# Designs tried in a protein design chat: VHH binders against DExH-box ATP-dependent RNA helicase DExH16, mitochondrial (SUV3). Part 2

Target 1, 187 residues: DExH-box ATP-dependent RNA helicase DExH16, mitochondrial (SUV3), of Arabidopsis thaliana (Mouse-ear cress) (q9smx1r213to399)
Amino acid sequence: LVEDILKVTGDDVEVHTYERLSPLVPLKVPVSSVSSIKTGDCLVTFSRKDIYAYKKTIERAGKHLCSVVYGSLPPETRTAQATRFNDETNDFDVLVASDAIGMGLNLNISRIIFSTLQKYDGSETRDLTVSEIKQIAGRAGRFQSKFPIGEVTCLHKEDLPLLHSSLKSPSPILERAGLFPTFDLLS

## First folded at step 6 (VHH; framework vhh_sonelokimab_d1)

Design s39 (from s1 with S102G)
Fold by ESMFold2-Fast, scan of step 6:
Structure s39 (fold): chain B 187 residues (1-187), chain A 122 residues (1-122)
Amino acid sequence: as target 1 above (187 residues)
Amino acid sequence: DVQLVESGGGLVQPGGSLRLSCAASGFTFSEYDVGWFRQAPGKEREFIGEISWSGYDTYYAVSEKGRFTISRDNSKNTLYLQMNSLRPEDTAVYYCAAGEYGDTLDFEYDYWGQGTLVTVSS
């Protein structure tokens, strides 16, 4: 995708345009069942219990094996899981993960599927912020990778409006910015 | 009635080993991430390590890595801390804690034990 960077200095206005090298396509339909999971999918959820429950459910279907990533895994373990997921010579072709996938891992994700758009924040269950949604969704696709075009959707149809509205929220005006998958100043 | 009860503390000589246990009851232990904390006299409570509900994932504080091992037995609803090469600086009250949500160590634990004292001295 293409984004404009607006630079204002004194009374001078310069518009700088840069192209996102990894387009992100929000899907209009949910993945209604884990049986519809495919190679390159990352199913996003926000508890360790749900991560391993989804892993078991997906693997029980007999089509895929899942790597897992979440924030409290040691950095070396997260890197090993990411490497296993990216490796095309094994059967670990699906990732089940938390928002930790936004944290500097190289991941060949084709499609992000949100199982939920709510998380527990240490005090209460709340909706994900626009920034959190954009950071996670932006991990789908990578320029010059196996999946240069990313897709994003939800497991449940009722979550699609919040996903779509979040992705359409205004991007910040950046001066001297690099290319990023997703960035949001609204939250 | 939710309970976490620590045991296995006591007096040990420097260089010795201790195995602490934490017995859980009143909740579904296998659904919770559980961890160990300690508090020495005059200091704030510090994190030692955490083990995921499945037992597959562990995270340790950098200072404890290599000397302490955390494990769990979901069939016995019990959390363990194996402490080796103990030092006088390890003298503290040791607490176990259980939490249901999150993938970071900065979310609060839902349940805490009462603590067990470990004293390392000659």
Scores: ipSAE 0.000, ipTM 0.169, lowest interface PAE 13.0, mean pLDDT 78

Design s4 (from g2 with S52E)
Fold by ESMFold2-Fast, scan of step 6:
Structure s4 (fold): chain B 187 residues (1-187), chain A 122 residues (1-122)
Amino acid sequence: as target 1 above (187 residues)
Amino acid sequence: DVQLVESGGGLVQPGGSLRLSCAASGFTFSEYAVGWFRQAPGKEREFIGAIEWSGYDTYYAVSEKGRFTISRDNSKNTLYLQMNSLRPEDTAVYYCAAGEYSDTLDFEYDYWGQGTLVTVSS
């Protein structure tokens, strides 16, 4: 079998749908205040400054301690923070995190709370995509865990329409660059 | 005015230990993340470790973990660095830094001390 000719070119377009084993419930009411944060909540925001600001504000109330997860944390640190959040024997029962929670961590999140549905993309502040919202919201609830039903809402009432419309929307097409064996045409 | 003042540097033999202190004034210390950095002559400043405002979460450069321990005492407005098993390569000026809601990177600190010299030599 001849496998010596290899050329990397072209694009693959693939549509995937994934079925959750755990229900996800969009809530009709916002949280409105960090004082209404509860055990198992994950407050989602998109800057490290806001992550630590929310952590400080929540912890100052004296009811909860927060673990943090964001993309630039080393993988070992992200795993340690996730493990601490999941451990029911300590007081770290709230997570404040970015979209990095979608990066393959095992997280026992009961309710996702979006502090905002906008992020800075390096050029401008823009709305989150349907895919981004679904990926983050999909972290709520875990089949056969203490939180078998996931909830999702926003901190601010004004963000609820975008959240609800996004969760009802079809998932976007997944586009990937492919690797295929090809050859140049020579006559 | 915000001030950070490092102390505890000096000459130490290889294998020895030092404890550095950083005294903070002019701001609410308990509301800031604080960290330690060092710079040897002719080299770039490097991150050692940071501790967030409550003292529960510490973050270390991988190369420093196990020899160096960062801690804070919010009641005394003081940051500490315990340095063990010191090597000649640890010779540097050691700086403390404070940032409002600093996350763990060495690039968001707003306030810096003037540094304290640590020399590891026989």
Scores: ipSAE 0.122, ipTM 0.533, lowest interface PAE 5.7, mean pLDDT 80

Design s40 (from s1 with F107Y Y109F)
Fold by ESMFold2-Fast, scan of step 6:
Parts: structure tokens; sequence; C-alpha cells
Structure s40 (fold): chain B 187 residues (1-187), chain A 122 residues (1-122)
């Protein structure tokens, strides 16, 4: 019955419904040292230079190898990096990535670690929006995966208040979708 | 007395192959990440790719798309760039570079070679 409704009329429900079946736990403690990086971690940053710098620092500690995902990688390369990270039989058990992880990739992330909550948007350095933070953090954990409970934290203690307040806030993406045809979208 | 010396450049026809070498001396090569850059006349220096100190990971710029392969031989203190299916737009001076381990976020390449010219022309 329910399945028949979803087949015929469920497109609108699926398009407009956002569900999370796996718990997401915001941590109260930062990951202040790359020596505290563990299997299933994804370290999020917003420049290619920082992605490579973190990758080198983590790998030189001698415990982990890192796969890399960012937006300007070809789709085939992003998929190959994701597949390598997900594969439990190799040593590539940490991901260093940009916000590109928020879109279309199947990733077995246990814990999201934000290195920063700011990005350069082409004109200025600004705080991440609530929707950006939620989209990225929402990639931690996956129902019926090896990491059914997702964790999210920051590299720096000073960023935790913004992270925690953002995760408690309503989603601006869903609010903007509901505001058509208004002129001002959350201005 | 740190030195990086590129070799193997020259004139090659479109579709051809070249193997570039970079000989390192004056430092412990096996402790450095090393990479390749190029610069065509009138253009900015472009990143090609890098290989980690351990050889565990090799990462390329998006533009390479499987045509170039980076490798290293720590026993010979040498970095290589295998270039296949060369195109006229690959014409540039090719530089090798070495970057020491740092636990800082402002990672840069500390040492640079003088470059080797690759000309792709028929």
Amino acid sequence: as target 1 above (187 residues)
Amino acid sequence: DVQLVESGGGLVQPGGSLRLSCAASGFTFSEYDVGWFRQAPGKEREFIGEISWSGYDTYYAVSEKGRFTISRDNSKNTLYLQMNSLRPEDTAVYYCAAGEYSDTLDYEFDYWGQGTLVTVSS
C-alpha cells in the first residue's frame, strides 16, 4: 500500500521529505591533534592546499593513509577515491575532503572533523551557512553500514559553539524551498 | 648544497612519449615529498602532480587525465615523470620540487630545480 503510494504519488514526498535514520552525535571535545585521527574519519577543509597539507601530516604520523575528494576532481576520480576509502581491506582509512562529499558520493564516514567553519566564496572569507554545515555533517554515519552512528566535531575548540548551534538550527535549504515565490529568501 | 637537476627534456612529435628525471643531492631524499610543475611561455606555473616521501600515494592535477605517471626511486635519489600521448599544449619548461615534512598547514615546496625544456612539435 505505502509502496504503491510512493511509486505513483511519492515523487513530491521524496523530493520534499528529508529523513535521517542513523543518529548524528555532535561531540563536545575537539580533535586538536592529527595523532587523534582514527579509521573512518573525514577531515573537512576548503582549499586544495589545506587538503594536501592535512593528508601529508596525517600520513607522516605512520598510522593511516588518506583518500582525497574535492569538487574539481573528475567524477571518475572522486568515485575511485570514495571506493578506495570505503574498502576495508586497504590502509586508506581516512578521508581528507571539501564540501564535495555532501553531494552524490557513497561514503562510509564514521566521524566528520571540520578543520574550519569558514570558506572563501570568491569575494570574501565567510562563515559556513547552517545548510552547508548540516549537509557536510549529515554525511557521518549511515544506516546499515559499518558506521551506523555518525559523529561530528571540529579540529579547533573555538569552532565548537558555531557547529553545535548550527546543528540545532532549522535547515535553511528546506526553508528557502518553502519560500517561493517570495522576493527575499532569508535575507 | 641542496640540488635538484632535471633531465630528459627535448623535442618530441605529437603523440610521442618522454621520460623526465630529477636527480636530488644534498638532502635526505626519502624524507621529502616531491613533485612536478611546468610553465609555458607567458603562463603561470602549473602543478602536475606529486608523490609522497614513502611512495605510498601519488596525486595528479585534473588536467593530466592518466597521460602522466610520477614515480620515485629512493635508492637512486631520483624522481621521474613518464609523459605519454604528448600534445603541443604540453610544451613547457618542467620543474621538479621537494617539500620537507611539516606539521604546519602552510605546506610549500622548499627546493626547486632549474627546469628542463619539453617542446612538442611536428
Scores: ipSAE 0.005, ipTM 0.165, lowest interface PAE 11.0, mean pLDDT 77

Design s41 (from s1 with L105I D106S)
Fold by ESMFold2-Fast, scan of step 6:
Structure s41 (fold): chain B 187 residues (1-187), chain A 122 residues (1-122)
Amino acid sequence: as target 1 above (187 residues)
Amino acid sequence: DVQLVESGGGLVQPGGSLRLSCAASGFTFSEYDVGWFRQAPGKEREFIGEISWSGYDTYYAVSEKGRFTISRDNSKNTLYLQMNSLRPEDTAVYYCAAGEYSDTISFEYDYWGQGTLVTVSS
């Protein structure tokens, strides 16, 4: 009954719901290189090894420092990393993170960049589901914040078709406001 | 066989300092993230801090920030915890732990030491 109610509500809901006031803009261009990372970016990856490798690579350029969030970090450490990333008075202006950012942390993310759209789930390497992609991408942008418009893209060009098709797929989850192509093509 | 052996614990007065060591053997220490935890009687195990395999990244629990410093020496297969301005509430068994990088989104520590007791009392 709860899922049937949600589906009916979803069909009748306006594109921009009051639960999501900030638009989400899928980019048609990949980032292509971690050297072009900018303030407010969150680079999403799905292994601890890759998180530290990307952090090291980004910081080597001397332009940014990275905070880190992943699921098995202690809750106090995740909160400290999030607070540091959000603080505009320091140089920790980039986040390198797993899908743990989808778990209710308050994060001032401007742009989500997927390094990959696959993860190891404990038994196999698989594509992210539509729901997983939407939940992560939905963390970009926050109404009445430093970054009121969220952007989402991939590190690699070959991942863009899956990202774009996932974001425009219908879903009972009420995060369809601003999803590609509705917001930018039908304004 | 894998071993993590903590040392340097003991009795120290409030305001004092201790340096704990964790000697690793039986695995390639330089490929592992390593960290410190503590557990006081009747309480849950508490995270103190972690240092990445390269020594490049360090992460601390906010409650201990500024008093404790983690470092490692990959040439000696040793992890260190420098503890300053010790308080009675720092009394606990201190454990080192090591975890290999994984292709999964979750991370768990593969190896744990037996612990070393630190007592902060006058």
Scores: ipSAE 0.000, ipTM 0.268, lowest interface PAE 11.9, mean pLDDT 78

Design s42 (from s1 with T104Y L105M)
Fold by ESMFold2-Fast, scan of step 6:
Structure s42 (fold): chain B 187 residues (1-187), chain A 122 residues (1-122)
Amino acid sequence: as target 1 above (187 residues)
Amino acid sequence: DVQLVESGGGLVQPGGSLRLSCAASGFTFSEYDVGWFRQAPGKEREFIGEISWSGYDTYYAVSEKGRFTISRDNSKNTLYLQMNSLRPEDTAVYYCAAGEYSDYMDFEYDYWGQGTLVTVSS
């Protein structure tokens, strides 16, 4: 993803535009079933109950074992689970995780699959924000990694429009408006 | 009247083994994720491992994996920590903790035991 970062230094205004080094491909079709889960997949959900339920269901098929990551796991445990998922020498080749994957973990994810685009925020169940969707989806694929091209989709067809519109939306952190030059100073 | 009571601590020689128990009462133990922590004097509290409410999943701190095994018996409302190949660096007060299973991702441990002292010395 492309990000514009405004930095003011002295009399200069610097706009730094960085493109995502690894391509991200939104898929046009949903996964539809956990039976279609494959090596390098990360299934994203937002309750502990659903994380453990999906893990059990995926593992029952006998083809994959799942590592798990969610925010209330201790940092060392989250790192251990990420390391296990990244390790090619074991059968833990699928990740079932919350939005915690969007924050500071090195993960060799091939495809992100949203099981839902809603979460409980401590007060109510609500739609994920554009920023939340982009941060999570942006974990698919890594430059110079095992999966240099990331894919993102949903488990359910009805969630695809919100996913696709969110990925096309401008990042809410900064926009070129008013304070920026009329020409892009970055090539 | 919620209680977690650790037992099984004591003095052990390097290379030895201990099995710690944590007896839970006053809440529905089978609905809680439970774990072990330790704290040496003057040090930060350190995570050892956690076992899910159902027993389906166990998570360990990387530094302890392979030497320590966490398990639970929901019929006895008891959490266990099997500690093998003990080292002087394992000397600490060991605490058990319980956090309610939640449909939400963010929760912390709600209940803590008073701790049991493990001393590893030759």
Scores: ipSAE 0.000, ipTM 0.214, lowest interface PAE 11.5, mean pLDDT 79

Design s48 (from g4 with A33D Y59T)
Fold by ESMFold2-Fast, scan of step 6:
Structure s48 (fold): chain B 187 residues (1-187), chain A 122 residues (1-122)
Amino acid sequence: as target 1 above (187 residues)
Amino acid sequence: DVQLVESGGGLVQPGGSLRLSCAASGFTFSEYDVGWFRQAPGKEREFIGAISWSGYDTTYAVSEKGRFTISRDNSKNTLYLQMNSLRPEDTAVYYCAAGEYSDTFDFEYDYWGQGTLVTVSS
């Protein structure tokens, strides 16, 4: 899969096109049930209440425990949750998270599942941008990791066309130039 | 009628231990995340720790993590807080709370107890 990688150098932003080292596979079918959740899954949603509601629903099924990552969580807690999710010696093998997973955390995610492709941005509910979808989806799979092939899908069938079209679209230049020196869309 | 009743508070010397209990009634305790909070004189209410509905996930405030242990017994509808190596600064009214979430950053708890006073002094 051919991808565009966004790079931020100082105040400048560069766009490069590369083959990623780990393939990202958009799935043709949704994950319609918590019984289909498996080790290495990350369920993506955009409110704190939905994060904890999904965590409870998944854990109630009795097969998995969930770590959580979202933006307003303190940095040390986000790192601790990520470390717990990555650790294979415990039962916390599923992640329920917001778009905060796109921001420099080291996560061994096998499959990204979008619960929705809309979020509240502080003033209105809107569709995720192509950049937001690519940033989040790109966290699935890592070269030389436990999950070298990433998968991405939606919880709802109706969201698949927007997911698939977004992943095929060219990467835009980020408005957050100078925030960090490199932004990797698919890794 | 939903009720949370704390017990086990009292006067203890520095370095001592106390075990607080919170007895729940009027709701399905095993479906709720539950936690402990405290309020010291002249201070805001602060989070101590929480435990998920299943008992599998626990969260602690950093300042208490090594000295306090939270646990629950769903068969007895009871939440516990084991407090060790108590210090004068642990003096506070201790409250239990129940809600949909045990995460300290949610802060959304549906039900609260009336509190139990813990005094740590010589």
Scores: ipSAE 0.106, ipTM 0.534, lowest interface PAE 5.9, mean pLDDT 81

Design s5 (from g7 with S52T)
Fold by ESMFold2-Fast, scan of step 6:
Structure s5 (fold): chain B 187 residues (1-187), chain A 122 residues (1-122)
Amino acid sequence: as target 1 above (187 residues)
Amino acid sequence: DVQLVESGGGLVQPGGSLRLSCAASGFTFSEYDVGWFRQAPGKEREFIGAITWSGYDTYYAVSEKGRFTISRDNSKNTLYLQMNSLRPEDTAVYYCAAGEYSDTLDFEYDYWGQGTLVTVSS
């Protein structure tokens, strides 16, 4: 899909046709602690045990309640959890989730936080692929009316180099055709 | 010495109500997510509902939402299942289960009770 953008360059006005996407900003600093979790955050991890452990740890701090999404949840339960997270009238303002957030859910995520960039694939623990990282990170900032800019970072500083190199890799985010989202808007 | 002990099962007529209890001992109940499962004759074990350690969040199987209510009392180390509008199809052995850092919606829990039989018959 293509949209027109009017742009001023020097003394000329140019009409440029671009595909509009929410900007995605890779952060230079990690979250480092669950005490730095904020409204609109999605903490990404790859085991159900870790999803519920993080949910408990975040809720124990007394500032946020968490909805959960992962692949083996029944579809109606995933939809109910997503709806609750999106609803601003309740205290369930943080999401703890697996890569299932990339599959057909409407989620108003402000910031993606990877707890790890490794997962067990049924045979071994391995690094996430560039495509996996981009699919998950691409869920941040998709809704213009609530979150016009998506942010992505890691829980641990040691994971930031792999995150940043993956986002700059030539493999595009799957919902795009011929254009790249903004990766370098650091504010 | 972890124990989960279910009680409150029995014979009830269709349309009736029962409240099941699960008394926990040997672990810090207030730090565990807990849930209810059942196994009907000729069927596999089925998830009914779960409640997080704090009581803030509850999960139900779609088929049970509206008839069954899960609750907990951390001061009494007890989990409850209120069952209303019971049907013959609800006849099963009901189990409570507890998991620390576990998935409340899967069959993977750390501790299980021995079960209590509920029979719905006229």
Scores: ipSAE 0.013, ipTM 0.423, lowest interface PAE 8.1, mean pLDDT 80

Design s6 (from g2 with A33E)
Fold by ESMFold2-Fast, scan of step 6:
Structure s6 (fold): chain B 187 residues (1-187), chain A 122 residues (1-122)
Amino acid sequence: as target 1 above (187 residues)
Amino acid sequence: DVQLVESGGGLVQPGGSLRLSCAASGFTFSEYEVGWFRQAPGKEREFIGAISWSGYDTYYAVSEKGRFTISRDNSKNTLYLQMNSLRPEDTAVYYCAAGEYSDTLDFEYDYWGQGTLVTVSS
């Protein structure tokens, strides 16, 4: 993935375009079972009910404890959950989360696992957009972090084709030309 | 009939401790997230802390973390809030709330108690 970075140099504002420094690897195999969840995994789902159902199922095996992140949690709670997940000294080494991980949280995610590629949008259940899939998947791995290489896959094999086609979509993620400052708006 | 009944409130001096209880009935308590909120005079109702159905996860407002401890006993259908090092600004009506794990991502509580008054004053 390629990103735009805006920085200030001296008195000038300079926009730089950089290649994604943390590789993102789409896996060709699904996880298939919650019992195959491992340290650094983030299981993505889109209802509060499913978040807690998956948390309960993962923890039942006694190998991992799960932190949870979803949008309507208070900001301080989301930060506390993220901090707990990132801390290597405890057993909270798996995250079960919604698309809220696409917001400004520091998360040391090794592998994103989509439990589903559909969500309820307030009126109907629909497929995730290419943009939504890319935004969520892009949270796997982070340059100069604990996990510099990110992986992304699905829980169910049936969802892999949509995941793979979405990640290969030629839709430019570099549509931030509007961030270039214009110093002559009236010319 | 679903009910949440708070108890344990009262008058306490600054630096003191109180333990609040919330007795739940009319629903499967062990399947619900439960939490504590408070409303101080002249202020909006604020979140204090919550505990997941299993007791594994606890969530606290930053200002109360370290002084307050939330716990639950599913065998007794009871939620607790241990409050230590109480300050005059902790004076409020404390509410118990229970939320079912739903298909929405909203952090909504379905059931509320009527509250118990905590007054921290000398």
Scores: ipSAE 0.012, ipTM 0.341, lowest interface PAE 8.3, mean pLDDT 79

